# Ledger of designs, part 4: VH-VL binders against q5vz03

Target 1, 156 residues: q5vz03
Amino acid sequence: MVDILGERHLVTCKGATVEAEAALQNKVVALYFAAARCAPSRDFTPLLCDFYTALVAEARRPAPFEVVFVSADGSSQEMLDFMRELHGAWLALPFHDPYRHELRKRYNVTAIPKLVIVKQNGEVITNKGRKQIRERGLACFQDWVEAADIFQNFSV

## First folded at step 16 (VH-VL)

Design q4
Fold by ESMFold2, fold request of step 19:
Structure q4 (fold): chain C 156 residues (1-156), chain A 120 residues (1-120), chain B 112 residues (1-112)
Amino acid sequence: as target 1 above (156 residues)
Amino acid sequence: QVQLVQSGAEVKKPGSSVKVSCKASGYDFSSYAIHWVRQAPGQGLEWMGEILPIWGEADYNQRFKGRVTITADESTSTAYMELSSLRSEDTAVYYCARDSEEGDWAFDIWGQGTLVTVSS
Amino acid sequence: DIVMTQTPLSLSVTPGQPASISCRSSQSLLYSDGETYLHWYLQKPGQSPQLLIYEVSNRFSGVPDRFSGSGSGTDFTLKISRVEAEDVGVYYCMQSTQWPYTFGQGTKLEIK
């Protein structure tokens, strides 16, 4: 994450601030571009929430996976309301961080919702995260983690 | 049905500007970029730029940046392309096209085209 | 800018015979995600373009199975296994791997 989010701060749906590097280190990261007032975004977000919940929040051994919401909403309140209503317990780039716009350009986001799966260095594993979740469910994560440069060893 | 309907043909003098509209219907306008592509008579296609309406920022082919302005109005589901300082070489059919649902960065729905003729 | 070169620029085919159109890019169209963003469009006489093939080889919904795409890197091919009268028009390849998006010059297909 050092290459694209490095020393930036991220926020939770409850408004807490976390350091991006610490929160995302050694994980497969999904950049989620969406907006509350867009029907396709509202249709997909619950499915992403179920996916995240199964992999991370309710898993016996949480997968090394994190979602960073990059909001296209019109206001910080609209963004927060969206997160509280439909999102999982993942992270977001702060609404007022202008880097939201740089990420849209970097990943050429021309339609939302868009789920871009990236390595720690910001290179794209797949632009088709939404489609893969819809078609294959949890099975698609295996492909993502195999492409990522992360460690998965645990001690008991 | 999903469609893009463009404004009618225009005849313009050199040095003036033209603004072409593209009205979307049948889908969530704000969620998909609108691209602008032109075709001079008897010639091929040239990408001019795009806008993702929810985001509100346009991206331009650099060869047109400075003369072209692309905007979107979510309340009317309409995108616009304005080309200034018109020359005879700008005579072309101007198309709007929607970013594709199938595949990435392709165009699945096209407007009917707007002929802009620049003549003195 | 990535230059897209189509060959031939014009093609005359007897009905029922196959046709093949080549598209070559000045740089590899392989994107970092392992995908290739090369697309094919048909512009029938008097009409706006329509999407035929996206991402090299995927037929767009409603496109007949006589159309197929193939290729990798810098060299791509559109094939029509059996040309029909409705296939007349100008075929364009387009790359969207890199800004600005660029099109080939077009290949006009006619019936003999």
Scores: ipSAE 0.873, ipTM 0.928, lowest interface PAE 0.5, mean pLDDT 92
Fold by ESMFold2, fold request of step 19:
Structure q4 (fold): chain C 156 residues (1-156), chain A 120 residues (1-120), chain B 112 residues (1-112)
Amino acid sequence: as target 1 above (156 residues)
Amino acid sequence: QVQLVQSGAEVKKPGSSVKVSCKASGYDFSSYAIHWVRQAPGQGLEWMGEILPIWGEADYNQRFKGRVTITADESTSTAYMELSSLRSEDTAVYYCARDSEEGDWAFDIWGQGTLVTVSS
Amino acid sequence: DIVMTQTPLSLSVTPGQPASISCRSSQSLLYSDGETYLHWYLQKPGQSPQLLIYEVSNRFSGVPDRFSGSGSGTDFTLKISRVEAEDVGVYYCMQSTQWPYTFGQGTKLEIK
């Protein structure tokens, strides 16, 4: 993850800080671009939350998967309220980290919500994470983990 | 239904500027980028840049060397493209287009076009 | 900038006969995710462009199945299996694999 997040820290919905490298190593990482005031983002976020919960939070054996929210919200408070209202127990780039804008440009995010599945080196596995979750549900994770070259047993 | 409606035709003098509007309806304006594409008479299409309204930052084709400014107003669901220091070569139809819902980085809905004529 | 070159620039086709339009890019359009962001548009006389094919071979909703796209790398083709009168206009390929997005110069299709 060093190529795209460097030595940055990430935050939880409760405001705790974690190191990006430690939190994300050996995992399939999804970059989630969204905003609280956008109806499509509000519509999709619960589906992503269900997906994450089934794979990680309530799985018999948690999958090696993490979501990093990259907020398009207009303020820190909007971002925090959104995370507390609809998000799963995943991570976010801090609102005040200007790297949010670099990530939007790097992955050419031209519509939200957008779920970009990336390898450890930041290369894109798929730009179509939202569509794949909607169409295939949990089954799409198999393809992501295969492309990421991560060897682990699945719990779902 | 999804629709992009542009402002009317304009006639301008060289050296002046023009601002074309693009009003969106039928979808969540803030969530999809608006792109600007121009077409000189009898010619092909040229991408000028885009803005994702929720993000508020525009991206530009460097060919225009800072002459183009793209903005969006979420409260009116309207995007704007302003082209300054107009030249006769800027005579064209200017289109706005929405980033596609199907697939990535294609344009699925286009405005009707705005003819801008630059007369010397 | 990636240069997109279409051939032919003009073609005249008898109704019911096939048509084929080529698009070549100056660089590979393969993106790191394994997808290729090459799209086809039709601009009918007096109209705005409309999306026909996205990402090489996917027909946009409502586009007849007589239209198909294929290709990879730098070489792409749009085919119309049986040309109809409503297919007249100018066809453009566009790449969006990298900025700036660029279009081919267009291929005008006419009916004999």
Scores: ipSAE 0.861, ipTM 0.918, lowest interface PAE 0.5, mean pLDDT 92
Fold by OpenDDE, fold request of step 19:
Structure q4 (fold): chain C 156 residues (1-156), chain A 120 residues (1-120), chain B 112 residues (1-112)
Amino acid sequence: as target 1 above (156 residues)
Amino acid sequence: QVQLVQSGAEVKKPGSSVKVSCKASGYDFSSYAIHWVRQAPGQGLEWMGEILPIWGEADYNQRFKGRVTITADESTSTAYMELSSLRSEDTAVYYCARDSEEGDWAFDIWGQGTLVTVSS
Amino acid sequence: DIVMTQTPLSLSVTPGQPASISCRSSQSLLYSDGETYLHWYLQKPGQSPQLLIYEVSNRFSGVPDRFSGSGSGTDFTLKISRVEAEDVGVYYCMQSTQWPYTFGQGTKLEIK
């Protein structure tokens, strides 16, 4: 079984490099497709940030959840500014990584923001992460964990 | 008031090209894909392709064998569909449609349609 | 490509009576996320198509509750509990589970 992000490197909003394989091990992965120029993305990102922060705070370390931002921004700088302004302390696929485009195609992204919840191997748990967060808050995470078939002790 | 307004009817000769425009208003144009669907006279609907403006890459129905080009101009909130090497069978009403907000991969807003007539 | 087959291709209904349209796909429309991306559209005479039902059974905003969708796998149904004059037009099912998106042939609904 191959990880969706394989041997790729991810980045933080501070420019640090993180190995995707290690960072996403035994976690539910949320692929976040968004762009700073888009009002719907700007509106949802803070909600995702609150969700992420609350989830990390509620979970035993390490949290069985990670967000990987897949930017649709126009430049690396725009992406970075977006991350620094509104994003949580999650990870991102580097702007210049062509895999952004492959992920966009793989998950048939036809609108943003889109939050695709996947297993580490890239198998889709749900395409409706945004909707589920909006409607159920942290309660939706238990369903994701069960679907991901990973062991974790999480209480909402 | 979300709407898509398309360019006017076209009459074209076989072998020529046509470019239809679709201007969006009332929503964030860049965030939602624009799909193109055509309908020959008295016939059903056929999906041609789509583009997510913010991303700039289009996907196509391979049945058109590379004759269709879909583009988007974010600055004018306008999507375009160009069909080349026109033939009589391309005579149809061409629609643009927005990827839905409520459902995934459905079309919730449609343009009024553009009739393209291909005749000698 | 996934082939969508509607039945019947036309039906004439007395106002107030129910109507039912079937849509069958050549392969399962169940997506990997557990959702089924089958949608219904209505094209009224001289107009553009309009969304009625998305993802099998969800009524689009503004759509009367007379309309309902159901089904799973390869078999889907659109039902109109009480047909009204304004329901006249051609109904299309569409799948968006797989590229390219494909439509049924359409079902023409007329009033007797």
Scores: ipSAE 0.930, ipTM 0.958, lowest interface PAE 0.4, mean pLDDT 95
Fold by ESMFold2, look of step 16:
Structure q4 (fold): chain C 156 residues (1-156), chain A 120 residues (1-120), chain B 112 residues (1-112)
Amino acid sequence: as target 1 above (156 residues)
Amino acid sequence: QVQLVQSGAEVKKPGSSVKVSCKASGYDFSSYAIHWVRQAPGQGLEWMGEILPIWGEADYNQRFKGRVTITADESTSTAYMELSSLRSEDTAVYYCARDSEEGDWAFDIWGQGTLVTVSS
Amino acid sequence: DIVMTQTPLSLSVTPGQPASISCRSSQSLLYSDGETYLHWYLQKPGQSPQLLIYEVSNRFSGVPDRFSGSGSGTDFTLKISRVEAEDVGVYYCMQSTQWPYTFGQGTKLEIK
């Protein structure tokens, strides 16, 4: 993951920091662009939370999957409140990290919420992660892990 | 009803600037980019740039960089495009368009267009 | 910039007959995610453009099924199985696979 998030730190919903490389190594990564005051973002976030919970947070054998929230919020407090209210136990870029803006441009994010599924090298597996989750549920993850060229058994 | 309503026609002199407004209604303005596209008389369409209002950063076609400024005001659900140092070649209809809900990076809702005429 | 070239630039069609419009790009429009961001618009006389087809072959909501899109790589086609009077106007293809987004020069469809 060093290619797009290398030497950076990520934060948990509790405010703890982790190193991006350690947290994301050998995983399918979903970049989640969203904002608290945008109704479509608020509508989708619970569905993403259910998806993440089933694959990672409550799984016997957690899938090699992680979400990195890239906030479009207007303030650190708005971002934090959003995470506390609706998010799952995934990670985020710190609000003050200007790299949030570089990621929006790199992936040409022109609408939110947007869930971009990427390989370890930052190459896009799909820009349609939100649509795939809505239409196919957990089944879409198998396609993502196969495209990422990662071999792992995972549990329901 | 989802719509984009643009400001009225403008007649401008060379060297001046024009600012076209695009007011959105019926959808979450902040969540979808507004694109600007122009069409010279009898000619095709040319993409000028875009802004995602919640994000606040514009992206520009390099062809217009330095002369075009695109902004958005979330409180009024209005996007703006300002073109400076006008020349007669800038005479065109200027459209705003919304990034599509169906599919990615297409435009599903268009404003009615604003004719800008640049003449002495 | 990716150059989009449409042929023909103009066509005149008897109502009820088929029409076909070609769009060629100077580079492949295949994106790294396996999708192709090639779209078709119709601009009826005196109106703003309207979306017809997105991502090569998907009809936008409300577009009649007589419109279809196909193609891959650099070669794309819009077909109208039976032209009707309301189909007159200028058809544009657009790519958004990379910046800047670019349009074809347009194909004017006329009746008769």
Scores: ipSAE 0.851, ipTM 0.916, lowest interface PAE 0.6, mean pLDDT 91

Design q4
Fold by ESMFold2, look of step 17:
Structure q4 (fold): chain C 156 residues (1-156), chain A 120 residues (1-120), chain B 112 residues (1-112)
Amino acid sequence: as target 1 above (156 residues)
Amino acid sequence: QVQLVQSGAEVKKPGSSVKVSCKASGYDFSSYAIHWVRQAPGQGLEWMGEILPIWGEADYNQRFKGRVTITADESTSTAYMELSSLRSEDTAVYYCARDSEEGDWAFDIWGQGTLVTVSS
Amino acid sequence: DIVMTQTPLSLSVTPGQPASISCRSSQSLLYSDGETYLHWYLQKPGQSPQLLIYEVSNRFSGVPDRFSGSGSGTDFTLKISRVEAEDVGVYYCMQSTQWPYTFGQGTKLEIK
């Protein structure tokens, strides 16, 4: 993640800060662009929460997967309320971090909700994470991890 | 029914500016970018830029050298494109189009077009 | 900018016969995610453009199955298996793999 989030801090829904590099190391990372007042975002977020919870929080073996919320909300309070109401236990860029705008441009996000699945170096595995979750559920993660450049992806 | 309805035709003098409106209905306006595309008489299509209304930040085709300003008003579900320092070669039909729900970075709904004529 | 070149610029087709339109890009349209963001539009006389095919080969909802798209890299094709009178208009390819988005010059389809 050094290529796109390197020395940055991320926040939890409880307000704690974590180092992006440490939190995201050796994981498949999903960049989640969304906003609380947008109905499609509110419709999809519970599905993403279920997906994340099954893979990470309630799995027998937690998958190497993390979500970073990139908020399009109008205020930090709207962002926090959204995370509290509908999000899973994943991470977010701080509301006041202007890097949110750089990520939107880098990945050419022209509609929300958008779930961009990336490798450790920021290269896109798929722009279609939302569609894949809707159509295939948990099965789509196998494709993501196979494409990822993490230590668990080697074949014999 | 999803639709984009644009403001009416304009006749402008060189050096002036024009602001075309694009009112959306039938979908969540804030969630999908509005793109602007123009077509000079008898010519093809040229992408000018876009705005994702919830984000509030526009992206532009640099060919227009900062003469284009694209904005959106979420409260009225309306996008705007303003072209300044008009020249006769800016005579064209100006379209707004919505970023597609199916697929990425395609345009699935188009406005009816707004003819802007620039003449002395 | 990526230059999109369409061939032919015009064609006349007898109703019921197939038609084929070529689109070539000045560089590969393959994006880092493995997808190709090449789309086809039809502009019927006096109308706004309408989406036919997105991402090379996916038919947009409501588009008749006589339309199909194919290709990869820099070479793409739109085919109409049996041209009908309502297919008259100008066909455009567009790439959105990189900014600025660019269109081909258009191919005018007429009925003989």
Scores: ipSAE 0.856, ipTM 0.920, lowest interface PAE 0.5, mean pLDDT 92
Fold by OpenDDE, look of step 16:
Structure q4 (fold): chain C 156 residues (1-156), chain A 120 residues (1-120), chain B 112 residues (1-112)
Amino acid sequence: as target 1 above (156 residues)
Amino acid sequence: QVQLVQSGAEVKKPGSSVKVSCKASGYDFSSYAIHWVRQAPGQGLEWMGEILPIWGEADYNQRFKGRVTITADESTSTAYMELSSLRSEDTAVYYCARDSEEGDWAFDIWGQGTLVTVSS
Amino acid sequence: DIVMTQTPLSLSVTPGQPASISCRSSQSLLYSDGETYLHWYLQKPGQSPQLLIYEVSNRFSGVPDRFSGSGSGTDFTLKISRVEAEDVGVYYCMQSTQWPYTFGQGTKLEIK
């Protein structure tokens, strides 16, 4: 199966490089479009961080979930500072990767922050990830997993 | 309060260009796309394009065949729509509108409109 | 492009009576996420359009409950349970399921 991010490399907030294909295999993928200087992004990012931490980063059995930050920041440094300040331990598309623009167009991002939940192949599960997290918390993840049709080996 | 205020009416000759401004206030301008929609006299609405200011890249209705240029200035919270090679058929009221907070890909706030008249 | 067709193009309604406007799309407006991005706007005389309903059936903030939207796939309806004088104007449906966004022709609502 073709990964939405294909053979691209992702980065951590510490600058480590991660192969997207390996990192996102058999996971629900959340494409997070945001920017540091945008107040709505700064307001939501901590909530997403808690969500991710509960499911993945500090979970005894990590859920099949990964966030890929697609930055709308003005510079690589601004993006990095944003990640260090407010982001969870998830991954990001490198700032200089032109695929950021392709993803924005592909998913018709007309407002940020936007959290698009997708299957590994890029098929949209929901465009309303932000709303669902705000309204339902961790409960919305079960719906995403079911929609993604992946093997479940975790407990929320 | 959230509002969009557009520039004043324009009278243009055929072949010339017009640039309409849309100043936003009361919200984070950079976070929401501004759309441009026009309405010829006595006619319906036609979507022209949009720009997400923070991103800086616009999308266009291809029916305009490259005559439309949409830009945004975050420092002034102002979006612009420039239409070149004007024709009489471009006579219309041009609206800017904000991408909604509630509904995805809907327009919740509109400018007051700018009349552009193209005549010899 | 998706063609949006409204019917009727005009209607005259007695105050207090109901009104119904139909909007049909040339193809399904169901998006891959399971949502349908069909919206309704009202343009009152001499004013800018204003959002009434988003995503088929959700009333925008401040919109009276006498307005309701319904439908699926290619057929959508805007209903006004009790038309008031302030409801006069032109109603437009709009799809934003795919680029470019497209509007219906508009339906002019007048009071008898």
Scores: ipSAE 0.925, ipTM 0.954, lowest interface PAE 0.4, mean pLDDT 95
Fold by OpenDDE, fold request of step 19:
Parts: C-alpha cells; structure tokens; sequence
Structure q4 (fold): chain C 156 residues (1-156), chain A 120 residues (1-120), chain B 112 residues (1-112)
C-alpha cells in the first residue's frame, strides 16, 4: 500500500525537513487539522501536546505515534507562529504544499480542530481522535495501536 | 447563544440569480462548516453544499450542475449561497446549518430559512 | 447517491403511545472508521429542522430520552417511547457517510 504521505517531506517548527516515509514508518499517524486564529484549535492544541509529550516527546520509550499538522492557517508565518506557540514537537505539512487541501478533502474535514487517526497507508482508524483524547486520555492510544496492527509491542 | 440568521425572502424571475446570506453568532464561525439545505414546498430536504470558512473551499452537490456558489466571509461571520439560472423548481425554503460539534457531519444549528420564490 | 427510504411516510399516534420510524439506505452507511453516520432530524410545523439523533443512536443535547435511535448497515429506526404533542412534525433521516449528503423523504407524525 502507498503511504498517505508517501514521498512527501514534512517540516518541524524549526524549519527542518523530514522525510515522511521514514518518520511515519510503522506508526499511528494523527492528521491534525487546525488553525491559529480558531479558538477551538487553540484550546485543543495544548491537550494534544500533553498527549504527544507523554507518548512520544518525553517518553523513555516513544510510542509508535506521530502527529502531522495540516494547517488551515492563512499564511506560512501564521502557521509557523502557531506551531511555535502551542504545538508539540510533531511534524507538519509545509504550508505551501497543496497536499493540505487534498487531505482536507480526503478526510472530509468540515470542522476544526480535527484529529484524524490513520494508518500509515492513510486508512482511517478513527475520525474522533479529538473526542477520544478528551474523554479517555492516553487510554485511547492503545486502541489506535491495535487497530493499526503495528508489530511493535507497546503498552500505554 | 449560538444562532444562524438568514436574509429575508426573495422573489426572483427565471434565469436570474439569488444570493442568500447566513450570519453566524455565538461561536467561532471559521471553525465549523456551514451547510446549505433547501426544501421545496411540501417536499423533503436536499443538501446543496457546504463550506468550512477557515478553509474557504466549498463542496457542492453536483446535482446543481455548477449553479450553486457557496462562500464565507470570516470578517462578518457570514456565509452565502448563490444560486444562478433560477427556475421555478428552485422555489424553496433555503436553510443554512452548522456542522455539529457533537456529531460528525451532522447539523446541529439551523437558520430560520429563506424563502426563494421563482416565478414569471 | 445514497437513497434514503423512510417508512411510513405518515403516522398518527395517540399521545402516550410509542412510535417507530424506519429509515433504509440503498447501501451500507458504515464508514471506513467503523462509525455509521446516520442522523435524525425533526422539523416541527413552521420551523427549521432540528437535530435529534446523530450517528445512529446518540441523542443530541437537550433531546428527551423518549427518543432513541438504533440500527446498522442499511436499516435504522427512530423510536419515540411516549409520543407527546410537541413531537408533531416531519422526521428526516440523513446520511453523511458519503457525498452528497442525502435525506429520507420524511415521516409526518400527527397526534390522534
């Protein structure tokens, strides 16, 4: 199967380029649709940060999880500022990557923030990532991993 | 209070265009798609299209064959639906509705409706 | 397009009695994420539609527990355990599993 992000390159909040295929290999991928000027996005992003930090950024054994920010911001600078201000140390599609729009369409994003949990191949695990994080915290990740059928032995 | 307030009734001639507005208040307008649904007299509901204001790109029911244009103005928290090449069959009450926060791809808030009458 | 078919198209119910409305889709509404995006709306006389049930069985905020939704795949049901006068109107099912979203014909509920 072709990866959802394929041979694309992702970026960090510091502007570093990361190969998507390598970065997302055998991981649960959370596509995060959000925008800085939207209050609901600003409210949820810190929660996502805590979630990501616990699982990945500060975990002694990082979980097979990655967030890919798909910005709905109005400019590259706005996106960057948003990432620097509130985002965790996850990845993002470059602002000028037209694939942002394709992803929005592919996953029928009609409201933000939206956290679509997908397999590496883009198959949807759940459209309710935000809800599940809010309601269950880290406990929801185990379900995602199981659904993703990742071979890595991970326990939350 | 979250609400959608639509523009007033319209009477149009066949072949003309109508533009209905939907002003949102009480929530972050940019974050939730606005859908347009119409209802002909005594008939059911028909989905026309939607727009997520922050994104600015609309999706349409292709049954309208490009006659529908949906836009959103974030600065005024107003969505618009323009229907061109009007015909008598377009006579209907047009509703705007907000994409729900509770249920994905459901409509939780509706405008009061705008009657558009197309007659010679 | 997915065709939504409701039955009956009209029903008259004595207050306090139960009511049941069926909605059938021309294809499965099970989405790739395992959820089913079938919703129910009520349009009271002279009013705009209002959300009753979302995703088959979830009552929208403020909706009385007299209302319940069930079903899977292509067959769905809205039930009202005890019909009240305020329940009069036209009920619509809607699918949002696939573009374009489509509604049932509507079911008119009247009080005897």
Amino acid sequence: as target 1 above (156 residues)
Amino acid sequence: QVQLVQSGAEVKKPGSSVKVSCKASGYDFSSYAIHWVRQAPGQGLEWMGEILPIWGEADYNQRFKGRVTITADESTSTAYMELSSLRSEDTAVYYCARDSEEGDWAFDIWGQGTLVTVSS
Amino acid sequence: DIVMTQTPLSLSVTPGQPASISCRSSQSLLYSDGETYLHWYLQKPGQSPQLLIYEVSNRFSGVPDRFSGSGSGTDFTLKISRVEAEDVGVYYCMQSTQWPYTFGQGTKLEIK
Scores: ipSAE 0.933, ipTM 0.959, lowest interface PAE 0.4, mean pLDDT 96
Fold by OpenDDE, look of step 17:
Structure q4 (fold): chain C 156 residues (1-156), chain A 120 residues (1-120), chain B 112 residues (1-112)
Amino acid sequence: as target 1 above (156 residues)
Amino acid sequence: QVQLVQSGAEVKKPGSSVKVSCKASGYDFSSYAIHWVRQAPGQGLEWMGEILPIWGEADYNQRFKGRVTITADESTSTAYMELSSLRSEDTAVYYCARDSEEGDWAFDIWGQGTLVTVSS
Amino acid sequence: DIVMTQTPLSLSVTPGQPASISCRSSQSLLYSDGETYLHWYLQKPGQSPQLLIYEVSNRFSGVPDRFSGSGSGTDFTLKISRVEAEDVGVYYCMQSTQWPYTFGQGTKLEIK
């Protein structure tokens, strides 16, 4: 089975490089399409940050979850500033990685912010990650984990 | 108030090109795709393509065989659709429409339409 | 391309009576995420299309509750419980599950 991000490298807001295959192994992956200059993106990003912090960053037992930011920003610097200002401690596809465009097409992103929840192999769990987080909060993650068939005993 | 306002009617000769504009207001233009849909006289609707302005890359219905060019100007909140090598069968009302805030991949706001007449 | 077929193509209804429009797709509209992206539009005479129902059964904001959508797979239905004069126009189903997006032929609704 081929991973959606394969042998690509991801980056943190501090500029560290992370291998996607290792970072996303046995996790539910949220592809986050957004841009700093877009008001709806700026409004939702803090909510996603709280969601991620509760499940992963400050959790005693981190959930099998990772966010991969796919930027629609106009420059690498704009992307970095956005990550530092409002993003959680999740990962991002490098700005100059042309795979950003392929991912946008693959998942038919026609509006941002868009949160596509996928399995490691790229299979879609839901296109409505944003809506589900807004309406159900942390409760929606249980459904994602069950759909991904990763951890049967995980409870939010 | 969210709205899309299109340019006026056009009369063109076969073989020429037409460029229709769609000015958006009342929302963040860059965040939502603009779709183009046409309707020949007395006929149904046909999807032509779309562009997400922030991304700047358009997708097209391949049935138009590269005759369609869709662009967006974020500074003016305006989307454009250019159709080249016009034929009589291109006579239609052309609509721009916004990708929905509620339903995914649905169109919630429509322009008033632009009639393009192609005749010798 | 996915072919969308509506029936009937025309419908004449007495005010206050119900109406039903069918939309059939040549392929299943069930997407990989478990959702079905079938939408309904109304184009009133001399106007632009307007969204009525999105994703099979969700009424768009401002749409009266006398409109309802249902269906799954390849068969979908739009129902109007009590037709009013303002409901006159052409109804279209549209699928956005697969590129390119495609519309039905349209169903013209008239008042008797």
Scores: ipSAE 0.924, ipTM 0.954, lowest interface PAE 0.4, mean pLDDT 95

